# Ledger of designs, part 31: VH-VL binders against Integrator complex subunit 8-like protein

Target 1, 198 residues: Integrator complex subunit 8-like protein, of Dictyostelium discoideum (Social amoeba) (q54vk3)
Amino acid sequence: MNKIFGVKIDSQQKKRQQSNKNLTVFNNGRYLIYIGDIHFDRKFHREALRYYLLGCGLETAFYSDPVKTSVTNSKYLTFLSRRIFDCFYFLRAPMQAIVVSQFFGNLNQTCLVSFKIIQEEYYQLDTNYFQYIWELPLLEILLTTFTKQKDLKKIYLINQIISNPIINENNHPDIRKNFIKNTKHNFWKAISSNYLLQ
Short names: E, the ipSAE of ESMFold2; O, the ipSAE of OpenDDE; V2, 0.75 times the mean of E and O plus 0.25 times the DockQ between their complexes.

## First folded at step 14 (VH-VL)

Design u4 (from s5 with heavy chain N35H; framework fv_refanezumab; at its last look DockQ between E and O 0.59; V2 from the best seeds 0.00; counts 0 for: pae E 9.9 > 2)
Fold by OpenDDE, look of step 14:
Structure u4 (fold): chain C 198 residues (1-198), chain A 119 residues (1-119), chain B 112 residues (1-112)
Amino acid sequence: as target 1 above (198 residues)
Amino acid sequence: QVQLVQSGSELKKPGASVKVSCKASGYTFTEYGMHWVRQAPGQGLEWMGWINTNRGYPTYADDFTGRFVFSLDTSVSTAYLQISSLKAEDTAVYYCAKLEWGYYGMDVWGQGTLVTVSS
Amino acid sequence: DIVMTQSPDSLAVSLGERATINCKSSQSVLYSDNNKNYLAWYQQKPGQPPKLLIYWASTRESGVPDRFSGSGSGTDFTLTISSLQAEDVAVYYCQQYYSWPTFGQGTKLEIK
């Protein structure tokens, strides 16, 4: 009789320990974001960005798909995305800001904000981040702008992206979802490397 | 084999319209854009513009706006050039050429289509 | 638009001799970020479409004979045929694709 009770206790203790670890990671992520907010309010945008990225990294590590798992998490991520966007904007990193704008959850808003940035700062858009654009309307805005500027290199880069079969709207939703997921992951890795390690 | 085959020669009167076709084979049509190039008799080459064959987005050179229209029929891997309100100065051989994004050279050309505009 | 100017307009060269065609751009076609010259050379024989010979100023297209070579950087470029063959009689064009593609006026190469 005693052996059956020992296995049940061990499984519950392991679940509690895992739950506690998850809570600790979540709390740490929120704490970092809070620190980011403090820096942001003080107009220390670089420091704010670092804390936001760290906080986001912890949250994304905890949740495999934080956008899908909870409506609350989605709102939180939207807010965080806006702050990160603002940081990039103030740091004169417009292309990074444009990429982040895709996390706003509102395509119209994304397009409006990005359009303004593109029109004003097209000459300093870092082409290394073009690969992280998955929204077709944004690619079209970029294409239009670079066409007006007759910047053939950038035009071709954008056309390569636009012509990628994976971006095709007729693809199965899962294909697009996976593509976006991977693109997001790669973007955050790139940003973390550039802003946390340097 | 990768090839572009264009429609035959055209004789038109001033004010008429012409539509030149360029059929692609041997490669995925929608993965590569299409250039259009004009060559007047005894003259050099003039870039007219290109079309994104995946999305159907045309881009025209400054001198080729208004009367010139690029279009597609992806079901038959064909690009089209339409010229409206034809003028005598439109008399030329028109070429389509394959556009590889990032490669930038025109590696494959159609055989050309002569369009003659005469009263 | 970038203007491309070739020299000479016409050239007569003996069989087996070197042919040299020059091309000048009105502005640099060199991108500093990748250090590539956005310049191509084409061959056009009578009654035929142009054929790509060289791209990136010095890279030969597949199937192009070794006697064809491209050189230069920035605004000044050269196409060289080391030993002229009978089949090389054609008009040659340089093209920039740094911006909207533009061609040189062409150089007619004939056998002397």
Scores: ipSAE 0.774, ipTM 0.896, lowest interface PAE 0.7, mean pLDDT 89
Fold by ESMFold2, look of step 14:
Structure u4 (fold): chain C 198 residues (1-198), chain A 119 residues (1-119), chain B 112 residues (1-112)
Amino acid sequence: as target 1 above (198 residues)
Amino acid sequence: QVQLVQSGSELKKPGASVKVSCKASGYTFTEYGMHWVRQAPGQGLEWMGWINTNRGYPTYADDFTGRFVFSLDTSVSTAYLQISSLKAEDTAVYYCAKLEWGYYGMDVWGQGTLVTVSS
Amino acid sequence: DIVMTQSPDSLAVSLGERATINCKSSQSVLYSDNNKNYLAWYQQKPGQPPKLLIYWASTRESGVPDRFSGSGSGTDFTLTISSLQAEDVAVYYCQQYYSWPTFGQGTKLEIK
């Protein structure tokens, strides 16, 4: 079908690309995600992560309208979550990987992979990312691990998060759902700042 | 007026059990952890553990992981220490204490509860 | 477990004179993330519960007289009473809260 309009289509696309060079660099987030996959397969995890973050951001319009994209952003993280998890793991960012495991959409799988990371890396988990854990079973795994290690400082940090009334499982479901939505949004902002905009 | 008021002294025989209460007032009970500290006659202070007052998660020091149980009744802002299978060596004053936000010291202590174990 | 060792076990000091109590931990209680020493000092008078005097090694609790001061870092800490008063007769405990809290054995302070 593009054979009939191939020359005219190519000419029009070339002209549009030249005229729009200064307006946008990327106009297809799905294509950027595909490039991310190529880098991932080559084990270029930081490059893959950057393309995944940028591609998901464009597909969700996150960088243009962050407030409206919180729900849409979480959808794309769910689809790419295992790849992004692996990127963080191989970049030696285990706490970020644990946060991303919550996007898997399968709590049993979340707990399995995160339990292994926690047992292997508990001594170097970045406490700045503790605030992004919303699954109570993960908080309980962290609490149990730090109790075994007698790390009272981290125990108190986890207990502060568990004691937050907004995360309370007995609250109205909409309150908890809004908390999770905002937490996902704030996490995305944090990793974009740290890994895309550096 | 922040205050921790403990139940009265107890005289028990070996093998019995005891439940010490610690009622909090003057602050929001669920915002601060509750600690338990033991002091045997003529001896120093010994941390027994603490309990998260919002979720009820106890943490015990190594020597207190068996016969000692921390619990709560948040409806009356009260923490409990239960000691089962009492031994003569359990004779001590038992204190509850709360810890300030930011984890920088036990700033309010109960008056203590003397538990005496003798035949 | 972090063992806290106080010295001396007892101390007699004349009214108005300086009293010093030492506390050593078996490992550092300085936390690198916030650069704070997780050490507290308590005063316990006969028949009373302990009273918090100092936390973060050197920060005086509200209502504690200026004559009480704490110093030190890492593993070595000192409580100083600059001018001893009659009401300061008590047992003093250091306590680390870097890990599971542990107390020193106590130092009994008496008037000469």
Scores: ipSAE 0.006, ipTM 0.556, lowest interface PAE 9.9, mean pLDDT 82
ESMFold2 (binder alone), look of step 14: mean pLDDT 92; pTM 0.940

Design u5 (from s5 with heavy chain L99E E100L; framework fv_refanezumab; at its last look DockQ between E and O 0.03; V2 from the best seeds 0.00; counts 0 for: pae E 16.8 > 2, placed apart)
Fold by OpenDDE, look of step 14:
Structure u5 (fold): chain C 198 residues (1-198), chain A 119 residues (1-119), chain B 112 residues (1-112)
Amino acid sequence: as target 1 above (198 residues)
Amino acid sequence: QVQLVQSGSELKKPGASVKVSCKASGYTFTEYGMNWVRQAPGQGLEWMGWINTNRGYPTYADDFTGRFVFSLDTSVSTAYLQISSLKAEDTAVYYCAKELWGYYGMDVWGQGTLVTVSS
Amino acid sequence: DIVMTQSPDSLAVSLGERATINCKSSQSVLYSDNNKNYLAWYQQKPGQPPKLLIYWASTRESGVPDRFSGSGSGTDFTLTISSLQAEDVAVYYCQQYYSWPTFGQGTKLEIK
């Protein structure tokens, strides 16, 4: 009689241990994204942006080395890029939106949406964010626009960026990858500092 | 062999316009940008700007905005420099130079075009 | 803009002797990620266009004689001709292409 009770206790203990293994470590980053989505749906774009940035920050913080190219971080940012783009757009931060548009994963789409923004909001573009553009076509659009406007200061700034050999698409892929990685990292740091501390 | 051949010397009066051509051969024209460099008589080299031969977008140095226009005819692998409202100080040899790796490295140069502006 | 300053402006060297030209940039032209110096040296003979000699501060262009060498990093660079030949009479220019491209003022090399 005693052998049957031992097997039943073992099966219940194994089931309890399997249920405890399914405590999926609540990815705090995902939770913040959900909160961001709630705010976004309620048209609280500033709050939404903050939660999205916090979510991004947590994922990047897990990879404390800005030099380590995390494929996971890139996918995460691509997924959130549209929402973050919209937040910046609604917050009247067009240059930040343009920078984020580079995360769409489709250069044509990036250029189309950015072209429209640049054409409509060229006078409100924050020049501090020009440094975070790595796509040559976007720089060319900016340059063309500012040339038409005869804005010599902005022309100069864009030319300085364009003049960096790293921006050349014909460069070795590794050079460009490293540049983009660093630029992305710096961009998110800058935005986090600007929008989370306010 | 990669080669750039420029148009011949020009003599112009002040206020006139000039168009210098640079014909490329020996490589795919649209794969490499084209630089323009000015050299006044007895002076050093001055970068004027760069044109993307694939997209046709020019970039001008600060001192070369307004009167200077870069253009392309990709069908004949030719880049052009147009200077309008010529001044005496525009007297110089103008070079086209193919980019090297980056936008502004220059591995192959045209023979140069002398533009003389005199009344 | 990055300012390039060459020294000397003019140099006379005897045939077979070493010629040394210096170039200084107002800021570093070293890219930290690839550890490359975005610096080129050009040779311009009288009545001819410039010719690329050295790129990445120390890499010789194809067809350039071994007597030409480039050295330096960051802001200080040197072009050396180990044994001057008659055909080396020219003006030499350094050029940075790290950012907005700029040339040195040139160094005229003559035979002593």
Scores: ipSAE 0.016, ipTM 0.555, lowest interface PAE 8.1, mean pLDDT 85
Fold by ESMFold2, look of step 14:
Structure u5 (fold): chain C 198 residues (1-198), chain A 119 residues (1-119), chain B 112 residues (1-112)
Amino acid sequence: as target 1 above (198 residues)
Amino acid sequence: QVQLVQSGSELKKPGASVKVSCKASGYTFTEYGMNWVRQAPGQGLEWMGWINTNRGYPTYADDFTGRFVFSLDTSVSTAYLQISSLKAEDTAVYYCAKELWGYYGMDVWGQGTLVTVSS
Amino acid sequence: DIVMTQSPDSLAVSLGERATINCKSSQSVLYSDNNKNYLAWYQQKPGQPPKLLIYWASTRESGVPDRFSGSGSGTDFTLTISSLQAEDVAVYYCQQYYSWPTFGQGTKLEIK
């Protein structure tokens, strides 16, 4: 965590220790999200992202077995996903931003925002994050775009995801719901590893 | 103390243009998108679209493409609606409204700007 | 787009009595990933802009009196004013934000 939080390790540790004396177990995650908001307001997007990831991880571990569903129901749900989206955008991580747009809770907003990013950045989208797209309309936008650009590698990758029978919207709703839950969890692990622990 | 203050009423002839301003205060302007909503006299509310204030990308409802332009001046925390080639059917109150947490709801509204188009 | 239909178009209710306003959407506004209904209620008094009352179908906005409540899920939603007061005279609109936002036609609430 010392590598992640930077130069003010002693000051941050002292501040956290004092805050823990004043907080219940259920409030630790919210305190870290609040610190994330402070960094976000100062345009420190990398630091904000780290605090958001840590705070949400702690909050959801205390509230439910499905960690992602608890985070998506918090009062910071819309703002946190929106702020995390902005963090990735300003950090020049457009594919991660596209994945996070799926957390907005409005598929039309998700598709609209992501369509613009895809049209602008299709040639630089990180294919390692394609596996975290669960909304078929987004996959269709990606496939159409890569087909127009004749990008055969990315076409192949998107087709592999679409052909997965688990993602089929005609399956039993519980199968799709479980796939989305697991995909959210795996994305959370991936960005935590890349942006919190590295 | 979040506030949206719009420019004053306008009386225009058909074919003219109008530019409505919406000045925001009490929050970080670029963190919340801005919606535009129309209300013709005695009628209900009609969403015209919104603009992403952090990147300046407008989105227009289908009926509001072409003659309607959303723009920003972030240095003065102001959103603009420009209507060109005014028609009598454009007579309405035009509202700006701050988004509620991302792209949901509209929690703070401007006072409205009446645009009247008559011969 | 998603059509929002309110009923009744107008309603007269005695002071202190309960008022109910219904809103139906042409398709579900419940999103399964977060289990939330993307529906809001607004109050518009004469000569004033709309004011947000309720979002997520049932969450009151800050500063809204607790006599206002929202309920329902999927396609059927209700705004309830448990004890009508004189200042509640207004037109009320439901609005979905599941897709391109659309408003109901409005319900005019008056004192009987």
Scores: ipSAE 0.000, ipTM 0.456, lowest interface PAE 16.8, mean pLDDT 80
ESMFold2 (binder alone), look of step 14: mean pLDDT 93; pTM 0.951

Design u6 (from s5 with heavy chain Y103D; framework fv_refanezumab; at its last look DockQ between E and O 0.73; V2 from the best seeds 0.00; counts 0 for: pae E 3.5 > 2)
Fold by ESMFold2, look of step 15:
Structure u6 (fold): chain C 198 residues (1-198), chain A 119 residues (1-119), chain B 112 residues (1-112)
Amino acid sequence: as target 1 above (198 residues)
Amino acid sequence: QVQLVQSGSELKKPGASVKVSCKASGYTFTEYGMNWVRQAPGQGLEWMGWINTNRGYPTYADDFTGRFVFSLDTSVSTAYLQISSLKAEDTAVYYCAKLEWGDYGMDVWGQGTLVTVSS
Amino acid sequence: DIVMTQSPDSLAVSLGERATINCKSSQSVLYSDNNKNYLAWYQQKPGQPPKLLIYWASTRESGVPDRFSGSGSGTDFTLTISSLQAEDVAVYYCQQYYSWPTFGQGTKLEIK
């Protein structure tokens, strides 16, 4: 376990790796998340992403356990969102990056970074991930951009999402909160399936 | 029975305004968009745009910006087309058509409203 | 805008015979992500609104008689009425919805 995917390790990381190797014997996904950080710091974005997703997957029973998924979101995924965003951005997965930007906890920042990606990459945005956008301002940016391009298919998909009564901001706050929670869980499940099984 | 029922025909002078109504029944109004289409006498069909009935977000075809306004009253499941500064070339039958936000075309149409602009 | 051109402008066909209406678009209406043609056909009888017959180039709308069929892909499309009935006298329009919807100029179908 001292050599994982050929990663170069300094003395501080060797100490951390040895400690995490002992925890790996007990099936602890946290060790994999720390290995993800090592790969990320070395700019190995694909490896970082895979280790983040596998580690969080182990902590959540691959997002099948709602309680474990909520704990993992609060403990790891919200704080990792910036790094996971960078992984998707550098791997040329712009729509996945846009979805992850919603985890930043700052709507202005979400819209700022996503607006840039949308303007540069609109023609390559994967429509399979549109269903995971829950922020209305972000949906409005997408709608405006696709309207300028007269891309009717993408406009229809955004309008389907906007017309869903469950996303209405005038609903009871618990309805929106549950919708966001479920959408987050479904997104991570889909991403793990796509990036761990390929 | 899904239906769109439009207001009656209108006779107007140039420079006036008109407001055509389109009342929907038999489906959840806010889950589907509404197209507007015009047909000048003896001519073909011309798409004018649509409105998202849940948000009230209109989209206009390039030739229909400015004088044409789409609006809603969701409490009575009704869409409206208002045309200002009427011109003789606005003489046409105006149709509303239910917009499926899927990939199906315009499946349900209103009966049409004739707007005549003369003199 | 995508220009839709129909041929012929007018067509006379005997009862029970086959009628064929062609439609060409100025650019492809095939959406590569789902491999579907965003092309519809409408029937308009005198004094009535248009009625949707075909969507996705070849899929018949519910309640449309099976004598109506659509075919084609990309830029070239065909509406076929396999056995013309008296009630089929109308103007027929093709329409793309790949981009801002545009209609062909119409084809008037008459009984010979």
Scores: ipSAE 0.381, ipTM 0.724, lowest interface PAE 3.5, mean pLDDT 86
Fold by OpenDDE, look of step 14:
Structure u6 (fold): chain C 198 residues (1-198), chain A 119 residues (1-119), chain B 112 residues (1-112)
Amino acid sequence: as target 1 above (198 residues)
Amino acid sequence: QVQLVQSGSELKKPGASVKVSCKASGYTFTEYGMNWVRQAPGQGLEWMGWINTNRGYPTYADDFTGRFVFSLDTSVSTAYLQISSLKAEDTAVYYCAKLEWGDYGMDVWGQGTLVTVSS
Amino acid sequence: DIVMTQSPDSLAVSLGERATINCKSSQSVLYSDNNKNYLAWYQQKPGQPPKLLIYWASTRESGVPDRFSGSGSGTDFTLTISSLQAEDVAVYYCQQYYSWPTFGQGTKLEIK
């Protein structure tokens, strides 16, 4: 009789420990984002960005797909993406902002804000971040703009991305999902390295 | 072997239209763009533009807007150049050339198509 | 558009001798970010399409003989054939792809 009670207690304790760990990490991530908000309101955009990235990193470390796991997390990520977008914008990092705009969850809005940025800041777009664009309409806007400017290097780079079979809309949805997931991960890793370590 | 094969020579009257074909083989057609280059008799090479073979997006050089149309049939790995309202000045050899987005040189060329416009 | 000017228009060189063709661009075709010159050289024989010889100003295309070499940077470029062969009789074109691709007017190379 005693062996069956020991296994049940261990499973409940493990579940409680896992729930407590998840709660603690979630609280720490939120705290960092809150600090980010304070900096943002004070127009310290670089510091705000750092805290947002740290907060986001903590949240993503605990949730393999935070967008899928909770509606609350999705709204939170949308809000955070907007703040991060604004930080990049004010820091004159327009291409990073464009990449982040893809997290808005509204393609029309993404295209609208990105179009404006591209039209105004096309000459300072960091090409290193082109690889993190997965939305075809954004690539088309970039292509159109650089075509107008006759910037062949950027045109070719964009065409290379557009012509990648993995971006094809006719691909199985899982292929696209995985591509986007990996692209997102790589993007966050890149910006974390660039902005947290400096 | 990677190759581009173009359609045969054309003789047209002024005001007519011509459509030149360029069939690709030996590589994935949609992974590489296609350039078009014109060469008038005894003259140099003129870049006309290119087409993205994956999306069908054409780009035209400034001198080749309006009467020149790039198109595709991806099912047969073929690119097309259509010239409308032909003029005597359009008399030339037209080349297609493979475009690699990461390598900016035109490494593979079609054999060329002579288009002659005469009254 | 970037204008490409070759010199000379025609060149006669003896077999086994060095042939030198120059190409000037109206603007620099050097990208500062990667330090690459967006310049290519082509060979065109009569009745044939152009053949790519050199890209990035100095990189030989696969299958191109070692006697062909490209040099230069910025606005001034040179194609050199170290020892002219009979099969090298052709028109040579430089091309920039820094912007909309443009070609030089061509240099006709003949045997003296």
Scores: ipSAE 0.800, ipTM 0.906, lowest interface PAE 0.6, mean pLDDT 90
ESMFold2, look of step 14: ipSAE 0.357; ipTM 0.711
ESMFold2 (binder alone), look of step 14: mean pLDDT 92; pTM 0.931
ESMFold2 (binder alone), look of step 15: mean pLDDT 92; pTM 0.931
OpenDDE, look of step 15: ipSAE 0.577; ipTM 0.821

Design u7 (from s5 with heavy chain Y104W; framework fv_refanezumab; at its last look DockQ between E and O 0.60; V2 from the best seeds 0.00; counts 0 for: pae E 5.0 > 2)
Fold by ESMFold2, look of step 14:
Structure u7 (fold): chain C 198 residues (1-198), chain A 119 residues (1-119), chain B 112 residues (1-112)
Amino acid sequence: as target 1 above (198 residues)
Amino acid sequence: QVQLVQSGSELKKPGASVKVSCKASGYTFTEYGMNWVRQAPGQGLEWMGWINTNRGYPTYADDFTGRFVFSLDTSVSTAYLQISSLKAEDTAVYYCAKLEWGYWGMDVWGQGTLVTVSS
Amino acid sequence: DIVMTQSPDSLAVSLGERATINCKSSQSVLYSDNNKNYLAWYQQKPGQPPKLLIYWASTRESGVPDRFSGSGSGTDFTLTISSLQAEDVAVYYCQQYYSWPTFGQGTKLEIK
């Protein structure tokens, strides 16, 4: 427990975890997220991100377990995604931030914050994360931007994603829902692998 | 098995319009891009642009904005090139070509459509 | 905006001999992130559409005979046809797809 000496527990997160008897960092994903919030409030974004990712893994099984996802408040998961977005933004990981914006549950907000990042940072967007974009309006913003820059490599990658029939809005809603679920899982697995080892 | 079949040759007067069709078969039309390539008589190949067949998003090379329009009818797996306000300089063979996103090659070509513009 | 220049413009080669066609780009078409050269070669026989022979500078498309090979990197590329056959009479084009696709002017290959 050497890394969290003297840390106070946020009363709001404690209320949401009623009757949880083992609040140690390794017994409760909510407690890990709470520690992340402490680091975030102190502007320690890298540390906050690591605790968020570890806690998210315990609470949501990296978006692979609908039962665990269902047992958490949807507004709490939305709040967490905004915190993780800010972490990536301040750590100069703009493409990861753009992917996380899709978790906000408000497409207009997703497009607004991501449009700004795309216009300012298009030359730095990590193509390894393009595969995790599932919102068509966001893909359209990326495509328009890269077309104006004549960045053919990024254009080809975006078109490959857009051409995937699973993303087609004319499909049965369950097909799209399952695609988004799997994409969320794969993204969280990828960023956890990349950022928990550093 | 995979093939692109284009509409027949056209003879047009200056100022007219023409619409070239390109019907795809043997693959899922909406999963691959469609290029248009021009070849004037005795000349080399000139890329005109492509269209995303899933969403219908056209991209035009700089010299082909305006009078050239790419479109689709996905219900019959067909891409179209429309040329308006035809000029004598538009006389060429027009090819459609399937774009393979994996290695970014034009792997299957239509047989070509000769458009002749003369008085 | 990348200009592709082929040499020679025309080439006559005896059956069974080696034919070599060169292609030079005005800018590098090597993408450092994946170490791939974004260059393709096409064959066009008289009255026929082009056919893709080579992509990524050196990878043969399926069904293309082994006598066709591509080499080079960056700005300088070569198409080689070993042991020329009568059916190889065509115009050959290089094409970059690093940016907006552009083709070389073509090289006409004939049998002596």
Scores: ipSAE 0.231, ipTM 0.674, lowest interface PAE 5.0, mean pLDDT 84
Fold by OpenDDE, look of step 14:
Structure u7 (fold): chain C 198 residues (1-198), chain A 119 residues (1-119), chain B 112 residues (1-112)
Amino acid sequence: as target 1 above (198 residues)
Amino acid sequence: QVQLVQSGSELKKPGASVKVSCKASGYTFTEYGMNWVRQAPGQGLEWMGWINTNRGYPTYADDFTGRFVFSLDTSVSTAYLQISSLKAEDTAVYYCAKLEWGYWGMDVWGQGTLVTVSS
Amino acid sequence: DIVMTQSPDSLAVSLGERATINCKSSQSVLYSDNNKNYLAWYQQKPGQPPKLLIYWASTRESGVPDRFSGSGSGTDFTLTISSLQAEDVAVYYCQQYYSWPTFGQGTKLEIK
């Protein structure tokens, strides 16, 4: 009789330990974001960005798909995305900002904000981040702008992206979802490498 | 074999319209753009523009806006050039040429379509 | 738009001899970020469409004979045929694709 009770206790203790570890990671992520907010309010955008990225990284590590798991998490990510967007904007990193705008959860808003940035700062858009655009309307805005400027290099980059079968709206939703997931992951890795390690 | 086959020669009067076709085969039509190039008799080559065959987005060179229209029928892997309000100066051979995004070299050409505009 | 100017307009070369065609762009067609020249060479025989010979200023298209070579950087480019063959009689065009594609006026190559 005693052996069955020992296995049940061990499984509950392991679950509690895992739950506690998850809570600690979550709390640490929120704390970092809070620190980011303090820096942001003080107009220290680079420092703010670092803390936001660290906080986001912890949250994303905790949640395999933070966007899917909770409506609350989605709102939180939207807010964080806005702050990160602002940081990039003030740091004169417009293409990074445009990429982040895709996290706003409102395509119209994304397009409006990005359109303005593209129109004003098309000449300093970092092409290395074009690969992280998955929203077709944004690609179209970029294409239109670069076409007007007769910038062939950027035009063919955008056309390569826009012509990728994976971006086809007729694809199965799961294909697109996976593509976006991977693109997001790669983007955050790239940003972390560029802004946290340097 | 990768090839582009264009429609036959056209004789038109000034003010008329013409539609030239370019049918692609041997490759995935929508993976490559399509250029249009004009060559007047005894003259050089003029880039007219291109069309994104995947999205159907046309881009026109500055001299080829208004009367020139690029279009597609992807179901038959065909690109079209329409010229309206034809002028004598439009007399030329029109070429379609495959466009690979990234290196812009025109590696495959149609045989050309002669459009003659005469009163 | 970038203007492409070829020289000479016409060239007569003996069989087996070297043919050299020059092309000058009104501005540099070299991208500093990838160090590539956005320049192509085409061959057009009478009654035929142009044929791509060289791209990126010096890369031969598949199936192009080794006697054809491209060189140059920035604004000055050269197409060289090391040993002229009878089948090489054609008009040759340079083309930039740094911006809106533009062609040189062409060089007519004939046998002397």
Scores: ipSAE 0.555, ipTM 0.818, lowest interface PAE 1.1, mean pLDDT 88
ESMFold2 (binder alone), look of step 14: mean pLDDT 92; pTM 0.930

